# Ledger of designs, part 10: VH-VL binders against q20498r280to473

Target 1, 194 residues: q20498r280to473
Amino acid sequence: LELTDLYMRTGKKVPVIVEKCCASIEDQGIVTGIYRQCGIQSNIQRLRAKFDSGAEPDLHEFGQRDIYSVSSLLKQYFRQLPNPLFTYQAYPKLIEAFEKEDSLSEKVESLRFSLETMPEAHYRTAKFLMEHLTRLCKSKSLTDMTSKNLAIVWSPNLFRPPPTLNGADTHLLSGLNVHTAICDFFIENSESLF

## First folded at step 23 (VH-VL)

Design u3
Fold by ESMFold2 at other seeds, fold request of step 24:
Structure u3 (fold): chain C 194 residues (1-194), chain A 120 residues (1-120), chain B 107 residues (1-107)
Amino acid sequence: as target 1 above (194 residues)
Amino acid sequence: QVQLQQWGAGLLKPSETLSLTCAVYGGSFSGYYWNWIRQPPGKGLEWIGEIDHSGSTQSNPSLKSRVTLSLDTSKNQFSLKLRSVTAADTAVYYCARTREKVSEDWFDYWGQGTLVTVSS
Amino acid sequence: EIVLTQSPATLSLSPGERATLSCRASQSVRSYLAWYQQKPGQAPRLLIYDASNRATGIPARFSGSGSGTDFTLTISSLEPEDFAVYYCQQHFDWPFTFGQGTNLEIK
């Protein structure tokens, strides 16, 4: 389900699955390689089924036995969004703003403007996720996950270039290197950007 | 104390459908995965699949296209159907229970087993 | 699919002796391994889960150890009732799989 549609259905700007998984990871997931290590597939699928049924699972048990299933499910949730978190519509402007501006303050202002063009549900969920990742970076001595490491594993789940119908050369904009770089910038500067 | 009792026809011809039922006594039906496991005579054990209280299933990929698992919560029963059997499906079939807990897929209670023979 | 290989295939011992049975997994299953005992004409009986926890009613002479890929079941002093086939089972991920068995026989 698209994020705006979910917001209209539930009245919540941030999906329950995102809120609960982030809280679980901040509580029980300050562990080596969080978001880098993959969970057990049966645990991931069983956890997804619980969320899909509307049951609102108790994540404490998953955190005790396989916290990586919680982090894997959260990444999968974003990867499977019909319109990515940083929407198809905002994607070209975000890439352009990031690559064109050299000074930190100008880059922040240009990106902030582009981020604010996103639908409310996308903006608020992006804010929530980036702030979560920023907080998690403070525990890098325990997790071995720097902002760059988090950006490497997160960027494939957050950005998709528009189909070529909307831009014949969009493959030139979509290199994994730029997605990682912009994601890292978002994590490092979330307080200024949102 | 929990007890699993199973039944079904034990002699089949090739291409027929194996059908077994397991009834659960002396315990809760919800909060568990209900499983089928088979053992060819003189050989090891093979997990067939599981079903939970909601009717959600998972099956061994080696058998998935032929397996149907079902549930009757009003009778505390669950069933296995295995279509298009061959001699290779000759085995003792067991029903078994696992707890519906994270990574706790060990089988704590078993039925006594039903020998199913597929003639040639 | 996670393959479990048990050794030895047959272990011949006398009552009072110590039995050591091995199970090796083709990839790490962390500590998610169980052990079962099976006598002729009977269903398997759960002995050990989570590598080292005894199931309800299992005598203290049974113990399990190991993690990752290498696991051991130990019976400290064999009783006549302990001669049976023993299986390991990974409860790590679908499809759940069993080892081929170790026949613990008297002689």
Scores: ipSAE 0.774, ipTM 0.907, lowest interface PAE 0.7, mean pLDDT 91
Fold by ESMFold2 at other seeds, fold request of step 24:
Structure u3 (fold): chain C 194 residues (1-194), chain A 120 residues (1-120), chain B 107 residues (1-107)
Amino acid sequence: as target 1 above (194 residues)
Amino acid sequence: QVQLQQWGAGLLKPSETLSLTCAVYGGSFSGYYWNWIRQPPGKGLEWIGEIDHSGSTQSNPSLKSRVTLSLDTSKNQFSLKLRSVTAADTAVYYCARTREKVSEDWFDYWGQGTLVTVSS
Amino acid sequence: EIVLTQSPATLSLSPGERATLSCRASQSVRSYLAWYQQKPGQAPRLLIYDASNRATGIPARFSGSGSGTDFTLTISSLEPEDFAVYYCQQHFDWPFTFGQGTNLEIK
């Protein structure tokens, strides 16, 4: 389900699965390679089924035995959104703002403007997730996950080029590099951007 | 004390459907995965699949196309159907329990076993 | 599918001796490995779960160790009732799989 449609159905601008998984990761997921290491597939699928049924799964139990299933499910959730978190429509504006601005302050302001063009559910969820990742970076001595490491594993789940750009293999390779760079920038500068 | 008691026809012809039922006594039916495991004579054990209280199933990919798992919560029973059997399906079949806990998929209680022979 | 390889296939020992049984996984199962004992005509009996935790009612002479891909079941001093077939089982991920067994027989 698209984020704006979910917001209209539930009245919540940040999906429950995002809120609960982020909280679980901040509580029990300050561990080596969080978001890089993959969870156990049976745990991921069983956890997904509990969320899909509307049940509230016991994330403490999952965190005790396989916290990587919680982090894996959260990445999968974003990867499977029909319109990515940083929408198809905002994508070219974000890339242009990031690539063309020379100074940090101008880059932040231009990106901030482009981010504000997104639907409210996308904006609020992006803010929530980026702030989560920023907080998580404070624990890099325990996790071995720097902002760049998090950007590497997160950016493929957050940015998807529009179909007109997707047909060029050269654009895809270039886009993957810039997706990591802009994601890293968002994590490092979330307080100024959102 | 939890006990698993199983039954079903023990002699089949090729192409028939194997059908076994396991009844659960002395314990809760909910909060567990209910499993089937088989052991060909003189050989090791093979996990067939599981079903939970809600009816959700997972089965071994090697058998998935032929396996149907079901439950009857009113009778505290769960069942295995394996269609299109051959001589290779001759085995002792066990029902078994796992706790519905994260990564706790060990089998703590087992049925008595049912030998199913597929003629040739 | 995670393949579990047990060794030796047959272990011939006398009561009072120490038995060491090995199980090796084709990929890491972390600590999610169980051990079972099976006597002729009976269902398997759970001995060890989570690599090293004894199931209820299992005597202290049974112990498990290991993590990742290499696991050991140790019986510190064999009793006559310990001569049986032993299986390891990974409870890491679907499909759950068993080793082919070690036959612990009396010399």
Scores: ipSAE 0.768, ipTM 0.902, lowest interface PAE 0.8, mean pLDDT 92

Design u5
Fold by ESMFold2, fold request of step 24:
Formats: C-alpha cells, structure tokens, sequence
Structure u5 (fold): chain C 194 residues (1-194), chain A 120 residues (1-120), chain B 107 residues (1-107)
C-alpha cells in the first residue's frame, strides 16, 4: 500500500509498522550489525502477517528472540513501497541538489526545498526514519554501524530512479554510490533538512 | 492436561488422497501452531506443515503442491490432506503442537500416530 | 534447508555409563535446537529445547549443550529406560528439520 493512501485510511502520518519497529530497535536492537544482519525468514514472514492482519504483534518478544527480524521487516516494508519513501517525483531534484551544490549551506537548503515538495505522509515518514537512524548512530560502538554503514544497507530500500525503458538499467548501476552518499548525508544532517 | 488425538484411514491406493484429523483436548486451541510430521518406516522425521488459529498455513516446500491444511475452530480440530499419494508417502503421521512464540518451534505435545500405507 | 547430521549412528552402552550424542547443523541455528527420544511404536518425546533447557518432567540426567552448528546431548548415567532412538531438531527456520537419529542400544 502507497504511503499517502495509508495516511488517508488511518489518519496517521507515519505508518504504525514504522513507528513500532523503530521503537523496538531503539529499545532492544542496540546490537552488533543491526540492519546489516538478516533475521530468520519464518519470524519475518510471521511478523509481517501479524501487521498485515491489523493484529498487535508482541515486538518485545521478537526483540528477545530475533531482533533482526524486526529490522529486516522494516527494510522490506520500504523496499516494497509502490512509490519509494523519497518519491519518484522528488528523486531527480534530490540527486541534482546533492551532486551540484558545492557548499554545505546551499546543499542543505536545496535538499530541504525538494524534500518539502513530497506528500505529507512521505515527508513525515522520512523525517521519522532519518531521525531514528541519526539516534542509532550514537550507539555505533555497540552496533558497529556508523552512519555510512547504515546508509549502505538502507539506501537500496529508500531510493528508486523513476521507471524508464532505457534509463532504469543504467541508473541502477550508477545510482548505487550516489544513493548511499545522499542517504549518509540525510542521516548526518536530519535536523537541518527536516 | 493437553492431549492430541488423531484418526483417519490407514490404507490407500496410489493416486488417492490421504486425509487425517487431529482433535485437541484439555487446552486452548488459539496461541499455538498445529503441525503434521511424518516418519517413513525405519527412517527419520519430516515436517509437513503448520496451521494457526486464523487459518494461515506454511508447508514444507517438498510437499507444498500436494498439501492442504485446514481447521475447525468450533471443534478444536485440524486436518491434513495429501493428494496424489504414492508408495513413498507410506509413513506414520503425527499431529503435534508448537507454541505461537518467537523461535519456539519445538513440538511439545504429539498425537499417538497413524500408520498410512500406500499399496504398490 | 538446514541439514542436521547426528553421530554416531549407533551407540552401544551399558546401564550406568555416560552417553554423549552429537548433532551438527549445515548452517548456524543459534541455540534453536531441540532433542527428542523415541521408543518403538511411540511418538517422539521432547527432552531439550533451546539447546540446553530440559522440558517438563525430563530427569536431570539429561542435559544439552552447544550453539551455532555443534550440539551435544549428554545422559550422565544411563537407566534401562533410556535405550531408544534420539533425534535432534532445529527450530530456527522453515522447513523445520530433524537429524537422522542416533540409536542408543544396550550392550
């Protein structure tokens, strides 16, 4: 389900799955390789089924037995969005602002402008997720996950170039490095951007 | 005390459908996964699949195309159907319970077992 | 699919001796391994879960250890009723799988 449609259905600007999973990770997920290590597939699929049914899964229990299933599900949620978190419409401007602006101040201003053009559900969810990742970086001595490490594992789930017949394959290869770099920038500068 | 009791026909011809039922006594039906496991004579154990109270199922990929799991919550019963049997499906079939808890997929209660023989 | 390999296939011992049974997983399963005892004509009986926790009603002579890929079931002093087939089972991920069994027989 598209983020704006979910917002219209529920009245919540940030999806419940995102809120609950981030809270669970901050509570029980300050562990080695969070977001890099994969959870157990049966746990991931069972947890997803509980969220899809509208049930209230016991995330404390998942955190005790397989916290990586919570982090894996959250990444999967964003990867499977029909319009990515950083929307197809905003994508060209975000990439342009990041690559063309040389000064930090102008880069932040240009990115902030482009981010504010996204639908409210995308903007608020992006703010929520980036602030979560920023807070998580403060625990890198326990997790081995720096902002760059988080950007490496998160960027494939957050950025997708707009679909084109010829550009999709070329952009995918060239975009891997820039997606990581812009994601790292968002994690390091979330309070200035949002 | 929880008890699993199972029944079904024990002699089949090739291409027939195996059908077994398991009834749960002395405990809650919800909060658990309900499983089928089989053991060919003189061989090890093979997990067939599970069903929960909502009717959601997961089956061993080796058998998934032939397996149907179902439940009757009003009777606290669950059932296995295995289509298109051959002699290779000859085994003792067990129903078993796991707790619906994270990574607690050990089988704490078992039915008595039903020998199903498929003639050659 | 996670393959569990048990050794030895057959263990011949006398009552009062210590039995040590091994189970090796083809990939890491953390501590999510269980042990069962099965006698002829009976369903398996759960002995150990989470590698080292005894199930309800299991005598203290049974103990389990290990993590990752290598696991051990120990019976400290064999009783006559302990001669049976023992299976390990990973409860890590679908499909749940069992070892091929160790036959613990009386010498």
Amino acid sequence: as target 1 above (194 residues)
Amino acid sequence: QVQLQQWGAGLLKPSETLSLTCAVYGGSFSGYYWNWIRQPPGKGLEWIGEIDHSGSTNSNPSLKSRVTLSLDTSKNQFSLKLRSVTAADTAVYYCARTREKVSEDWFDYWGQGTLVTVSS
Amino acid sequence: EIVLTQSPATLSLSPGERATLSCRASQKVRSYLAWYQQKPGQAPRLLIYDASNRATGIPARFSGSGSGTDFTLTISSLEPEDFAVYYCQQHFDWPFTFGQGTNLEIK
Scores: ipSAE 0.790, ipTM 0.913, lowest interface PAE 0.8, mean pLDDT 92
Fold by ESMFold2, fold request of step 24:
Structure u5 (fold): chain C 194 residues (1-194), chain A 120 residues (1-120), chain B 107 residues (1-107)
Amino acid sequence: as target 1 above (194 residues)
Amino acid sequence: QVQLQQWGAGLLKPSETLSLTCAVYGGSFSGYYWNWIRQPPGKGLEWIGEIDHSGSTNSNPSLKSRVTLSLDTSKNQFSLKLRSVTAADTAVYYCARTREKVSEDWFDYWGQGTLVTVSS
Amino acid sequence: EIVLTQSPATLSLSPGERATLSCRASQKVRSYLAWYQQKPGQAPRLLIYDASNRATGIPARFSGSGSGTDFTLTISSLEPEDFAVYYCQQHFDWPFTFGQGTNLEIK
């Protein structure tokens, strides 16, 4: 389900699965390689089934036995969105703003403008997620996950070029580098951007 | 004290469907995964699959295309069907319980076992 | 699929001796490993779960240790009733798998 449609159905600007998983990870997930290590597949699938059924899974239990299933499910949720978190529509504007501006202040201002063009559900969910990742970076001595490490594992789940874009393998490789770089920038500068 | 009692036909011809039922006594049916495990004569154990009280199932990929798991919550029973059997399916079949808890997939209670023989 | 390899295949000992049974997993399973005892004509009996936790009613002479890929079941002083086949089982991920067994027999 698209984020705007979910918001209209539920009245919640940030999906429940996102809120609960982020809270669980901040409570029990300050562990080595969070978001980098994969959870146990049976736990991920069982947890997803509980959320899909509308049941309230016991995330404390998952956090005790396999916190990586919670973090894996959260990444999977964003990866499977029909319109990615930062939307197909904002994607070209965000890439251009990031690459065009040389100064930090100009880059932040241009990106803020482009982010504000996104639908409310996408904007609020992006704000929520980026602030979560920014807070998590403060624990890098415990997790071994710097903002760059988080950007590497998160960017594939957040950015997709619009389906109408076609590029050579060289453009794809450049796009992957840009996705990591912009994601890292968002994590490092979330307070200014959102 | 929880007890699992199982029954079903013990002699089959090739291509028939194996059908076994397990009843649960002295305990809750919800809050657990209900499993089938088999052991060919003189060999080790093979997990077949599980079902929870909602009817959700997961099966060993090696058998999944032939396995149907079902339950009857009103009778505290669950069942195994294995289609298109061959002599390789000759085994003692056990029902067993697993807690519906994260990464607690050990089998704490077992049925008495049913020998199923598939002839020529 | 996670393959569990038990050693030795057969262990011949006398009552009163210490038995050490090994189980090696083809990939890391954290501590999610269980041990079972099986006598002829009977269902398996859970002995150990989570690598080292004794199941209810299991005598203190049974203990488990290990993590990752290497696990051990120890019976500190064998009783006559302990001669049976022992299986390890990983409860880490689907499909749940068992080792091929160690036959603990009287010398």
Scores: ipSAE 0.781, ipTM 0.908, lowest interface PAE 0.8, mean pLDDT 92
Fold by ESMFold2, look of step 23:
Structure u5 (fold): chain C 194 residues (1-194), chain A 120 residues (1-120), chain B 107 residues (1-107)
Amino acid sequence: as target 1 above (194 residues)
Amino acid sequence: QVQLQQWGAGLLKPSETLSLTCAVYGGSFSGYYWNWIRQPPGKGLEWIGEIDHSGSTNSNPSLKSRVTLSLDTSKNQFSLKLRSVTAADTAVYYCARTREKVSEDWFDYWGQGTLVTVSS
Amino acid sequence: EIVLTQSPATLSLSPGERATLSCRASQKVRSYLAWYQQKPGQAPRLLIYDASNRATGIPARFSGSGSGTDFTLTISSLEPEDFAVYYCQQHFDWPFTFGQGTNLEIK
């Protein structure tokens, strides 16, 4: 299910799974390697089934026994979106804005403009997630997860080039390594970007 | 006092389907995973799979293609079918309970066991 | 699949002695390990869960310890009814697996 469709069905611009998982991680997930370490697969799949049934599970139990299942599920949710969080339509514009602009202020302004072209559900969910990751960076001494470390594990779940670009443009293939860099930039600059 | 009672045919020919049923008495059927575990004669234990109250199943990958788990919530019963048996499937088969809690996949109650022999 | 290796295969002791049974996992399972006792013709009986917690009705002479990959079941002073086969089981992840057993036999 696309984010826009979920928004239309529920009236919530940020999916409940995203809100619940981020809150759980900020509560119980200030631990070594959060988002880097993988949860127990049975716990991930069982938690996913609870969300798929439309339930709003109390995540305290998962946080006590396997907080990494909560963080793993959240990454999986974004990876499985039909249109990625930073949509296929916005992808070329975001990459161009990031690579083309040299100054911080120009880069922020150009990226902000491109981000605002996304559908409301994507924009609000991206804002929510990036601000969550920015807050999490304040605990890097406890988690060993810097903004760069978070970007490494998060960027594959957030960006996918459109199929036409993948098939038609070889220089964009070399640009796929930029996904970590742009994700890191979003985490470090979320306040000014959103 | 929770009790698990199991039954089913104990003598099979190769290629037949093993079919066992377990009934739950003296306790709630919901809120648990219902499991099947087997033990070949003189050997250790092997987890076969689980089913929850909603009918969702998970099975040992080594057996998954041959295993069907099912339940009848109106009778508080759950069942195992294992297709295409061979002599290697000769074992005592147990039903067992796990609490439906995070990482609490230990088996606190067991059925009495059913010896299933697959002839040569 | 997580392989559990128990040692020794057979442990011969007398009533009143202390028994120490080992279980080693092929990968870390945190503390998600259980121990069972099985007598001939009977289903296994849960003794210990979460590495160190005694199940309801289990005598205090049974204790478990360990985390990660190395786990121990201790019976502080053997009673005649304690001579049986003991299995460890990881409850960490699918497929849940058991050790091959330690036969605790009377000398």
Scores: ipSAE 0.785, ipTM 0.911, lowest interface PAE 0.8, mean pLDDT 91
Fold by ESMFold2 at other seeds, fold request of step 24:
Structure u5 (fold): chain C 194 residues (1-194), chain A 120 residues (1-120), chain B 107 residues (1-107)
Amino acid sequence: as target 1 above (194 residues)
Amino acid sequence: QVQLQQWGAGLLKPSETLSLTCAVYGGSFSGYYWNWIRQPPGKGLEWIGEIDHSGSTNSNPSLKSRVTLSLDTSKNQFSLKLRSVTAADTAVYYCARTREKVSEDWFDYWGQGTLVTVSS
Amino acid sequence: EIVLTQSPATLSLSPGERATLSCRASQKVRSYLAWYQQKPGQAPRLLIYDASNRATGIPARFSGSGSGTDFTLTISSLEPEDFAVYYCQQHFDWPFTFGQGTNLEIK
């Protein structure tokens, strides 16, 4: 489901799956290649089924045996959102703010303004996730995952522009893709942006 | 002490449906995956599929289109149906248990085995 | 699917000797590999899980080692009852698969 609809049904601005998986990763997921390495497919599917049924699975056990299934499921959750975390509607403004502003302070202020246009559930979940990734970067000596590495694996799950209708070449655009750069900026500057 | 006892018809003609049942004694039925595994005479083992207490299943892709797994929690029993059998389905069929724990899909208890022969 | 290749196909040894059985996986399975013993007319018996942990009631002469793709079952000093077929099984992911067996026979 869409994040705003989930918020209306549950009263929770940050989905339970996001809160629980981030906590599990911070507790047991300070390991090599977190978010880069894939979990075991049976574990991912079994874990997803538990969350989909409304149960709260034993994430400590998953963390002991296959923490990468927890991180894989979390990425999958965001990838499957009908409106991406950084919404279709905010996307052009976020890209414009990132590309056009020259100074750090101007970028931060312009991006912050654009982020605040997102629905509350998107804003709060984005804040939660980016702060999680910022904290995780402090453990890069243990995980081998810098902010840039995290941005590489996370940005495809967080940003989706609408398909172009004016003949733009997706091959060229993917080679010039700025989603990693803006995601990296969000991770590095989350305290100022949110 | 957990015991698995299995039964079902051991002689079939081509195109018939194999049907086996396994009963669980001396232990909890919930908290486990319940499995079927087969072994052609003189050959190795092939996992057929699993079912959990909720009725959720997963089956070997090689057999999935012909396999139906079911359970009766009130009797602590689970069953295998394999449709449209051929001579290639001749094997000893085993029921087996795995713990419903993360990545603990080893088979700690096995039924006694049932030879199912599909005539030519 | 994950193919497990066992070697040798047949191992002929005498009681008191050390047996070393190999299992190789077609892809990495971490340490999620089990070993079974099967005697004629019987169901398989779990020996080792998680590559190196002995199942309940399994004698200390049985040990397992390995991770990733290469695994070994060792029987330190063979007893007469140890002559049987041995199978490895990956418990890493669906579909769960078995090796085709090593026949440990008396010389």
Scores: ipSAE 0.766, ipTM 0.897, lowest interface PAE 0.8, mean pLDDT 91

